VH-VL binders against q9h9l3. Designs and how they scored, part 15

Target 1, 176 residues: q9h9l3
Amino acid sequence: PRKMVAIDCEMVGTGPKGHVSSLARCSIVNYNGDVLYDEYILPPCHIVDYRTRWSGIRKQHMVNATPFKIARGQILKILTGKIVVGHAIHNDFKALQYFHPKSLTRDTSHIPPLNRKADCPENATMSLKHLTKKLLNRDIQVGKSGHSSVEDAQATMELYKLVEVEWEEHLARNPP
Key: E = the ipSAE of ESMFold2; O = the ipSAE of OpenDDE; V2 = 0.75 times the mean of E and O plus 0.25 times the DockQ between their complexes.

## First folded at step 6 (VH-VL; framework fv_amlenetug)

Design z17 (at its last look DockQ between E and O 0.05; V2 from the best seeds 0.00; counts 0 for: pae E 5.3 > 2, placed apart)
Fold by ESMFold2-Fast, scan of step 6:
Structure z17 (fold): chain C 176 residues (1-176), chain A 124 residues (1-124), chain B 108 residues (1-108)
Amino acid sequence: as target 1 above (176 residues)
Amino acid sequence: EVQLLESGGGLVQTGGSLRLSCAASGFTFDDYAMTWVRQAPGKGLEWVSAISGYGDSTDYADSVKGRFTISRDNSQNTLYLQMNSLRAEDTAVYYCAKSPWEHDRSGYDYFDYWGQGTLVTVSS
Amino acid sequence: EIVLTQSPGTLSLSPGERATLSCRASQSVSSDYLAWYQQKPGQAPRLLIYGASSRATGIPDRFSGSGSGTDFTLTISRLEPEDFAVYYCQQYGDSPYTFGQGTKVEIK
């Protein structure tokens, strides 16, 4: 198929009261689920809230983390020209300060056939954890030590593969 | 005090070109994504284009894609919109607008400050 | 593209009355990804509300936002003469960013 990758990012809180979500980890996998990129990333702003319960990020991960500007350059080099799959992927692109073409973006939180297969309302936004459990019979994001962005990216790619043929045909008939 | 001042608008013939500028002051320009939003006479708001703080990532509305180019000069605190192959339907007041949070947003946001706009009139 | 539909198109009220403006999205939008703007003739839009319910700096407390999913509301509890204007909603949950067509609040 066309070159395709899946991405998942982890954010920490910066700015007033940790209001701002800043990139702190990014994982990218290829079509077969092999890891192409997985690095801890140092935000340019002071980290107010590590959000460890969800992000899995701790202060120790920041010690030798790749500075944001360098990590961003590496990540964009991988994403450019490829179909990029993600779940609520807008948040990832926002954290990367990056606009990916809509024609090359696949958001598994906004694919009606995928929700239909999971017996969920077509226009609702379902969590990655819920869709993965319903359609792949797999529990992800287990425990209280934070999410694995590698695990999430792999699950996202597998979910997209379930509807890839149908959805690509839909997009060819109804270009975004 | 944040200020955004647009310039470069005017009357142009269909098929012509025009370059708009937006001079920014009162904030660290290169930390924020910037956007152009237009409003046709008597109509509502329409997003046109956005550019990241670094200037290396851009996005466009389908109606202007391939004809308009957004760019910025961070050393001069200036945002640009190069408009080519202009059509009558491009007639509008063009506003530049600022994203609200530094280091967080690539233009994928709401807009906390707007310029006063510059009028572009495209006629045959 | 998420289409935002505002209603009513025009709202005719007197000072002191309550205004309720609706914004409905064609697809589910996170409640944190909707903003409201006020625009007076000859002026640029002014941000009122962001994240569906957060009031922007300097905006009077008579303005409030609420809603989630596909249905959002802007409420002006007690109209002042200066509040007669056109109001726009905007979603920023997905590119392209889209605005509603506007609701005009005019003097009866």
Scores: ipSAE 0.258, ipTM 0.758, lowest interface PAE 4.7, mean pLDDT 88
Fold by OpenDDE, look of step 7:
Structure z17 (fold): chain C 176 residues (1-176), chain A 124 residues (1-124), chain B 108 residues (1-108)
Amino acid sequence: as target 1 above (176 residues)
Amino acid sequence: EVQLLESGGGLVQTGGSLRLSCAASGFTFDDYAMTWVRQAPGKGLEWVSAISGYGDSTDYADSVKGRFTISRDNSQNTLYLQMNSLRAEDTAVYYCAKSPWEHDRSGYDYFDYWGQGTLVTVSS
Amino acid sequence: EIVLTQSPGTLSLSPGERATLSCRASQSVSSDYLAWYQQKPGQAPRLLIYGASSRATGIPDRFSGSGSGTDFTLTISRLEPEDFAVYYCQQYGDSPYTFGQGTKVEIK
């Protein structure tokens, strides 16, 4: 069986309007929730909006942040060949300017059995916060200080583990 | 069940104002970005405006910038669109649409749920 | 802005036939952030495809999306009577999040 990791990234706003999402933090955990990677990352462009309320990123975090190119190399090395679990993971991959094979990707925001278990509409995309509360009885992303990418990655992995058997069987029958 | 119900549409004169509402239910409202999309009679879809879950980020099409204001009241699970200086070309069915999630405020993404729309008619 | 041009404007086919709809972008769509919607008369649009090639929940497997960069395709392998509608592509790679002008799939 392939090794499984969960990833969560925090992004800041760059570009003329701050609408470009640039990677500013990345956290990767293993199947047991152990942290494999957790670094602040320096975007190549000027940060216009730290999006602190969401990202938890502040200017001080960027002082000794790992340059994007270096961080990207480190992260890709970890992800290569593994099943990667994430929530709305397309955003993480976009920020990384990397796309993992779909057959090795698990997006907890698009797993109908997970929604069903949480008494949510199966055809809806639910937030990580909501699913974590419903299924794990845990509050994440509390307050206005921003998210913890480690916490979010761990929650994502735990959520997936709830439906892993069922979903892996489904994917085996219906490969992407 | 996710439900989106638009209201506030009607007939208005050129230069007039109108405020649309979208009542949301069946999901945690403030977890998701919301968007207004309009469709002129017999025409295609046009993205109009979007707002983040907490309402601290907004975006507008150039065609409505400076005239329209998107807002939301998360305590009431309601999305709004204040339309000022209305023009004939603003005549359309206005849909409110739910984004999949809102953790990337720069990306309002695609829309997994839509309301049935409310008709706005601007006449001279 | 990214302009999406759909073709053909109208596609006349019979039930059981294969439908191929094109959506071409004026510039590369970031990360293949391209969605497809179906709209029937008097109804709101319905999400079919996201991420260029991922089917939304509940969407029959006869619907498939493909493509990258500037060229995207929606395919309906075998048209059912209920599939005759207008189809729109939408990019969400960059603001403004633009729609194509639509392709009408009508019964021959």
Scores: ipSAE 0.278, ipTM 0.775, lowest interface PAE 1.7, mean pLDDT 92
Fold by ESMFold2, look of step 7:
Structure z17 (fold): chain C 176 residues (1-176), chain A 124 residues (1-124), chain B 108 residues (1-108)
Amino acid sequence: as target 1 above (176 residues)
Amino acid sequence: EVQLLESGGGLVQTGGSLRLSCAASGFTFDDYAMTWVRQAPGKGLEWVSAISGYGDSTDYADSVKGRFTISRDNSQNTLYLQMNSLRAEDTAVYYCAKSPWEHDRSGYDYFDYWGQGTLVTVSS
Amino acid sequence: EIVLTQSPGTLSLSPGERATLSCRASQSVSSDYLAWYQQKPGQAPRLLIYGASSRATGIPDRFSGSGSGTDFTLTISRLEPEDFAVYYCQQYGDSPYTFGQGTKVEIK
């Protein structure tokens, strides 16, 4: 059986006026929620806006951060060959400059059975915060100190487990 | 000025092979993902394959998986598409396409510059 | 895979008229990553709109995009003679990236 991991990333602003989103933290957890990877990552270009309210990233985190090319290599070694679970995961893969096989990708923002369990429209895009509150009775992303990518990755894995059997069977019958 | 020039198209028999090239200039080639898009005569556009700027991550449409291989040579600013086991439905104009700003959230996903295309005709 | 269905297939209008083109997705398009292209015979496609509503560099303001989720619209407020062409939508939210089948805007 293929191993399964969950990923979540935090971005900072780079490029003109800080409008480009660049990877500055990545967390990966296994099926049981144990942390496999959690590093601050130094973008290849100048940080214009740390976006701390949302990202939780501060200048001090960048002092010993792993350079992007090295971090990307480490992350891709973990992801290769695995089922990767995330929330709006296309943003994470784009930030990594990486194409993961669709058949091995699970996006909790677009799983109809998961929306149904949350009493939400099956075709809607639902936030991680909303799904986590409704289905796990947990508050994540609390306050203005920014998101925890470890907490978010763990929540994402737990949400997927709620529909894993049904959704994996669906995908086996309906290959992406 | 960004320029993309496809070449290598032609007439080939069913089951045959062909290698397309796209010469790129006017931008830092290895900072950008590159894409092949095709258009059958009189038909719409079909995304075929994409490759990351580093060249180490690729993606393919289901219709071409296992038959086509995208690659790039960043030292020569050239994108390639190796096409094997060609079928009649592969007959199309093949375009080389570039994404906009590097490191944008979608910097290799939509296409602001296109080549003029090279025609591939697959006959029995 | 996200299927994009464009309507109408053909739109016959006169210069000066308003054109409204629809693109409907089989699933919600992640982050509204939807682009519109114009293509004339014998030419490569030309990017008009990205991110559902942002105009590409050099595109006249008579072109506008709107919509979100599964329903997207391209509007040409006043057709010019050069606007008669085929228009494609494309989603780039999830791989494989897919195009709609096209809407031909032709002279009535």
Scores: ipSAE 0.203, ipTM 0.728, lowest interface PAE 5.3, mean pLDDT 88
ESMFold2 (binder alone), look of step 7: mean pLDDT 91; pTM 0.925

Design z18
Fold by ESMFold2-Fast, scan of step 6:
Structure z18 (fold): chain C 176 residues (1-176), chain A 124 residues (1-124), chain B 108 residues (1-108)
Amino acid sequence: as target 1 above (176 residues)
Amino acid sequence: EVQLLESGGGLVQTGGSLRLSCAASGFTFSDYAMTWVRQAPGKGLEWVSAISGYGDSTDYADSVKGRFTISRDNSQNTLYLQMNSLRAEDTAVYYCAKSPWTYERSGYDYFDYWGQGTLVTVSS
Amino acid sequence: EIVLTQSPGTLSLSPGERATLSCRASQSVSSDYLAWYQQKPGQAPRLLIYGASSRATGIPDRFSGSGSGTDFTLTISRLEPEDFAVYYCQQYDDSPYTFGQGTKVEIK
């Protein structure tokens, strides 16, 4: 069995009108929710929109942030060969410029049994906040000062654990 | 200007091997993820494989996994696709394509520039 | 994998008319990670739209994209002679990257 981790990243807006999402923070937790990695990350290009309401990133966090290339190397060393859990995890992998094997990827926004448990349509993409409230009776992403990627990664791991046995058996019989 | 030029296509027997090359110019090659997309005669587009700018991360379509290997030589601005155990179903025009995916433009894995393509014909 | 289904398979129109092309996904495509390409006979595909609605550099404003979730649309407001081609949608939300089967826009 491979080790399992959960990841959540915060992105800031770069490029025209701030429409490009660039990595600005990454948090990784282990199966029990212990933090393995949590760093602010400096995008190599000009930040147009900090998206602070959602990201929690402010200019002060960039002063001593780890440069993208260095942070990416550290993060990939943690992810490589592990089962990686995330919510809409494609956004995190794209921000990292990383292709994680689909067979080792678990996206809580695309697990039909999890949606079914939450009384939601199986093919819908439900937010992390909604699933966490419905299934764990916990409020995350509270307020307007930005989200905690640590909190989000921990919630994501806990959500996956609710369907882990069922979903791993499904994937063993129906490999992606 | 951005240019991508494929080469290495041709006629090959079933079970054989072939190596495709894509010569890139007009951009900083190592900053961009690259992909191979194929198109069988008269059919639609099928993504085959992708590789990160650093060359340390790859992905493959299930139909080619274990048979094809994508690689790149950033010092020569060249992308490669090593094709082994070829089947009749691999007959297609193979396109080299560039992602706009750089350290400055994360989250975008569409293909902004394409080469002319190189024809691979697999027969018995 | 996300399956993309394009409709209609063939759209027969005259120059000056509006073309509306549909792309439906088998599951929700997050963050509008959908692109549209144009391909003419004997040529490589050309990027038209990315992020569901953003026009690529050099693409005329008669091309527009819209939609979210599972339903996406490419609109060509006034067909020019050079617009008669095959159009493909592509999702880049999840691996493997997948394309629709294509819609051929042909002269009536």
Scores: ipSAE 0.034, ipTM 0.661, lowest interface PAE 7.5, mean pLDDT 88

Design z19 (at its last look DockQ between E and O 0.07; V2 from the best seeds 0.00; counts 0 for: pae O 7.7 > 2, placed apart)
Fold by ESMFold2, look of step 7:
Structure z19 (fold): chain C 176 residues (1-176), chain A 124 residues (1-124), chain B 108 residues (1-108)
Amino acid sequence: as target 1 above (176 residues)
Amino acid sequence: EVQLLESGGGLVQTGGSLRLSCAASGFTFSDYAMTWVRQAPGKGLEWVSAISGWGDSTDYADSVKGRFTISRDNSQNTLYLQMNSLRAEDTAVYYCAKGPWEYDRSGYDYFDYWGQGTLVTVSS
Amino acid sequence: EIVLTQSPGTLSLSPGERATLSCRASQSVSSDYLAWYQQKPGQAPRLLIYGASSRATGIPDRFSGSGSGTDFTLTISRLEPEDFAVYYCQQYGDSPYTFGQGTKVEIK
């Protein structure tokens, strides 16, 4: 069986008017929630908007941050060949400038059985915060001080475990 | 001024091969992912393939996977599409396209600049 | 993948009229990850709207986009002669990117 990891990233704004979402932190956990990777990452271009209210990223975090190209290489080595679980995971892969195979990707924002367990419309896009509160009885992303990518990656893995057997069987019958 | 100029289209028999090129200028090519989009005569638009800014990550539509190879040469500011085992349904105008944001090498975007297209006709 | 279905297939209108074009997704798309393009015969597509509702540079304010989730709309408040063309929606939230099949806006 393929090993499974969960990923979560925090982004800052770069480019004109801060429109580009650039990777500034990445956390990866294993199936048991143990941290495999957690680094602040320095984007290759000027940060226009730290987006601190959501990202938790401040200027001091960038002082000793790992340069993006180096961090990306480290991260992609961890992800290659694995089932990668994330929430709205397209945004994480976009920030990594990376295409992961669809057959090895699990997005907790798009799993109908998970939404059903939360009494949500099966094809709606549900936030990680709401799913975690409803299904795990945990509050994450509290306040406006920013998200913790370790906390979010761990929550994402736990949410996937709730539907893992059913969803893996579904995907085996219906390859993405 | 951003310019994208496709070339390499033409008439080819089924089972044949063609290589398309897209010459890029007016921007730092390696800072942007690139995409091929095609349009069959009288039909709509179909995404074909994307490549990251450094060329080390690629993605393909299922209809072309295993037959088409996207690549880029950042020293020549050129995007390529190698098309093998061509079928009649591959007949289309092929566009190269670029996303709007500097340093967005991801290929997951909308397209604010398109080339003029190059026609590929696959016949028996 | 996310299938986009546009309606109507053809919209026959006169200059000065309001055009309303619909794009429906098979799965929820965030309101920020949908684009609209205009295409005239023999030309490449032209970006009109990105992020569901933001006008691209140089696009007149008679073009507006709206919607969220699975239902998105392009509105042309007063058709000009140059607006008669084919319009495509595109989602860019998931690979593969997908386009709607198009709505032709024609004179009548």
Scores: ipSAE 0.375, ipTM 0.797, lowest interface PAE 3.8, mean pLDDT 90
Fold by ESMFold2-Fast, scan of step 6:
Structure z19 (fold): chain C 176 residues (1-176), chain A 124 residues (1-124), chain B 108 residues (1-108)
Amino acid sequence: as target 1 above (176 residues)
Amino acid sequence: EVQLLESGGGLVQTGGSLRLSCAASGFTFSDYAMTWVRQAPGKGLEWVSAISGWGDSTDYADSVKGRFTISRDNSQNTLYLQMNSLRAEDTAVYYCAKGPWEYDRSGYDYFDYWGQGTLVTVSS
Amino acid sequence: EIVLTQSPGTLSLSPGERATLSCRASQSVSSDYLAWYQQKPGQAPRLLIYGASSRATGIPDRFSGSGSGTDFTLTISRLEPEDFAVYYCQQYGDSPYTFGQGTKVEIK
């Protein structure tokens, strides 16, 4: 009964030697994979490393990007009260500077039945690319220009749907 | 110099309430996430609660959810932990600790500076 | 929740010797977000290492961290008298934050 969304964020390096991960793009899709939010986001601090190979973020994307504080407010309004699905979602919540309730959080990098379906060790953290190829027969994160957070959010939702019934039943019996 | 000073600890009866304070100085308080970590006598460290630098996002260990409330007053550079329905197993030294990066106010971090701790003893 | 298991529980060594402390996670630690702390009796913990291998400001170079995924190590290359203490690992790659139970490094 609760609405469900999937999220994927792209981060750039800020702070000393680019060690801090700052939000630079966020994509949110609904249960069917339709885009609810997709914006480039301007960090409040100087970008020292665009991490373009992974983030797909370039200087031109920052020109009309939504300032972090405003984007964060918009994103949190979408996430609040919903089941939020992500892959290694802790990194996304960290970049949003936000604590989402654990009871409403689903991390496809830490769902034992999903790893089992992929013939992977239940406690291993498998990449989104690997799980998507193994279970959905789809290649994502291809090419040299960085990842698409929309594509990643859509793949993450589809992966969760493969174990949704089993995992929701497990969580109902074993609340987080 | 970064300084964190806890206060408010003491002896409390089971079922009672207590409020801890942490006075911060030497850094721009609102730019950093803050946390409470406790340590029972002779035992290891246990994370209790975290709050974002903005003060609008909080998280709690399952053992204290519904009983403890973390808050902060950025105008006074002070972190608080309101502890209700105290149990014997809440007996511990409570440490206030600071997140490391001014650009990361999330609270999902390691802790670069710690206060001296304040002892809370809960007995019947 | 990620459970961190430290070994050995107690390490008895003499000054000048190398100490090797282990921290094993029940699940892979995201981005190798693992820290090490030193605690002496009656004192607050002191940050030594963050991000598995980065030394904190003011920490002597005899302290080093290594590892990734589920297996992490803290090494003290040549123990000084002030290094005899309890050491804790902590992961911050997933909520809730968890600490290992500690390894006590004591004088033989």
Scores: ipSAE 0.213, ipTM 0.739, lowest interface PAE 5.0, mean pLDDT 90
Fold by OpenDDE, look of step 7:
Structure z19 (fold): chain C 176 residues (1-176), chain A 124 residues (1-124), chain B 108 residues (1-108)
Amino acid sequence: as target 1 above (176 residues)
Amino acid sequence: EVQLLESGGGLVQTGGSLRLSCAASGFTFSDYAMTWVRQAPGKGLEWVSAISGWGDSTDYADSVKGRFTISRDNSQNTLYLQMNSLRAEDTAVYYCAKGPWEYDRSGYDYFDYWGQGTLVTVSS
Amino acid sequence: EIVLTQSPGTLSLSPGERATLSCRASQSVSSDYLAWYQQKPGQAPRLLIYGASSRATGIPDRFSGSGSGTDFTLTISRLEPEDFAVYYCQQYGDSPYTFGQGTKVEIK
């Protein structure tokens, strides 16, 4: 089955001086870009740095946020058994304290054909913003108010669709 | 407090090898891309190599491709630069530098913290 | 690769004066991903500006960055004695992440 979803998470800083990245929002979309999940999440530790410029997270978003353990359960239920698409997705999984099977993972930051299509070095790690602009002619993550995880997840899915056939064939020949 | 401490520099002959280390502390090491930047005596800064937080992506300047290898041990909070086939033009102070949180900005990005550097001198 | 050319090579000014440093890119820098660094003799570089116009943590407001595309500027509104140093621009829009050759701000 080709059940595919895209995920994007936003993190805040916890721990000493806010250097620990903790999940604060998670968005999941289906193949068509429909939102399956979009919740603010309350970290188990005190938030030291909201990283608002990048995360878009503010203190007010945490007032009724879903506790991490509950959110994690909800998210894992959605991801289980599916092909999960993301950009630099190892960060999302790390924040979720979850390990998705590598064979069912698609990281758009590590797909050489995608970079090639964007006239970028194949082995370079390009930003989601850059690839989205180059390949979809769309601006994401604009302004200084932070990212939209829904927007980013949708962009990630659309980027992957551009190289899906080629990449899936490659993976079939070269399983991870 | 973020700290980066380079070591391993010294005098080496042309064609020789050297391995630099950068000990990191004060932040979650694996969450950040790390970079090596060098500076020849009296010259400007030159980007050398970078590695993603989990070490699954690397990049190199053309001047060092095939000769240098960047790596990291996240269990030890240490960044490495293996330098082989060293040349006179590789003589420089080598800085390790920390980037911003990798998730917010995919790629190797800019550098918000730098070590004090370690001097590598390549002589014939 | 994107070549960054800084100007002037040397800027001689007195404390209290305004400093304007230029960084020109050989091609458009993606998403205005440009950083500025300060380096004093015998020290490691220090981040001043990222994203072309955002001040790094702890950087005084006398430092400001502007520009887009191929033309970027670092401005020091009123030079303090500690501001005399070499300044580098760096682009991180495309690999390799190149630096400019630097501008030396020296005391007149």
Scores: ipSAE 0.015, ipTM 0.575, lowest interface PAE 7.7, mean pLDDT 91
ESMFold2 (binder alone), look of step 7: mean pLDDT 90; pTM 0.910

Design z2
Fold by ESMFold2-Fast, scan of step 6:
Structure z2 (fold): chain C 176 residues (1-176), chain A 124 residues (1-124), chain B 108 residues (1-108)
Amino acid sequence: as target 1 above (176 residues)
Amino acid sequence: EVQLLESGGGLVQTGGSLRLSCAASGFTFSDYAMTWVRQAPGKGLEWVSAISGYGDSTDYADSVKGRFTISRDNSQNTLYLQMNSLRAEDTAVYYCAKSPWEYLYSGYDYFDYWGQGTLVTVSS
Amino acid sequence: EIVLTQSPGTLSLSPGERATLSCRASQSVSSDYLAWYQQKPGQAPRLLIYGASSRATGIPDRFSGSGSGTDFTLTISRLEPEDFAVYYCQQYGDSPYTFGQGTKVEIK
């Protein structure tokens, strides 16, 4: 039995025209939704676009933020050897500059049974906000001051739990 | 000036092993993810393996998983590909390739610099 | 895995003509993270375009990339003799990174 965690990252825009997503906050919760990690993170590159409407990140959060290299080491110690649940999680892993094994990765944006329960096409990529509203009857990412990565990580874990038994059985028969 | 120099290719029997090396210069090697890409004679390009700048995270194409191991020695500015249980279908020119200057992780890479390649021929 | 399909397989043109090369993805490429490479016989690939439309350093302005989602195009506005080569598209939006099968641009 492997331990399971859920992750959600907030990214800011770096690189040419702010098109690269750099890690600026990371939240990790355990199976029950308890917070294991939640820190603001200072990107190693110049921030071009804070993307505040979505990220909730402002210049003030960068003043005492954990440097990227240190935060990355802390986060990877939590993720290594665990089943990691996320939504569009490849973006989080890119921002972490990390390859997590596919066999231990669960992406709630790419689980056909989850979409089926939400009355959505099985092959569509649905937003976390939409799936959470449809399946958990809960509104997340409300307001105008950015998203809470803690709230998103908690919602992501709860969504995965709805299909966990069915999906783990599927993966045992059809390994990634 | 960035330079990548591959070595270690040659003729090897099926079931055998071979280790490729890529000597890097002209950039801070430890800050950049590195990749191996191969090309079978007369065929297209196939991504083989990637390693993070720190050397602590790796990924592999399904066709080589369990047989090939990517590694790096940041003190010597050298990338390696250890190839075990070689098959005829592993016959290819193997290229060492670098992620773009601005990124530490191959998840943001296209490959801005390539080595000249080293030929690996696997025969029965 | 994202499968990239290039078309045509071979494009036969004369110097001075416009070349239009297609790359179609089996599913949407995240953030349009798509690159184009040129390869001449006996040589390593050379980066031409990244991020679907950004020219790499030293690449002539006759090369341009466009497209988004699943449909991408490489255009060479006026072929020079040195442009006759094989061209590959590559996505880096998701692991494993995948390449198209290549389009050969040859002299008519």
Scores: ipSAE 0.007, ipTM 0.597, lowest interface PAE 9.1, mean pLDDT 87

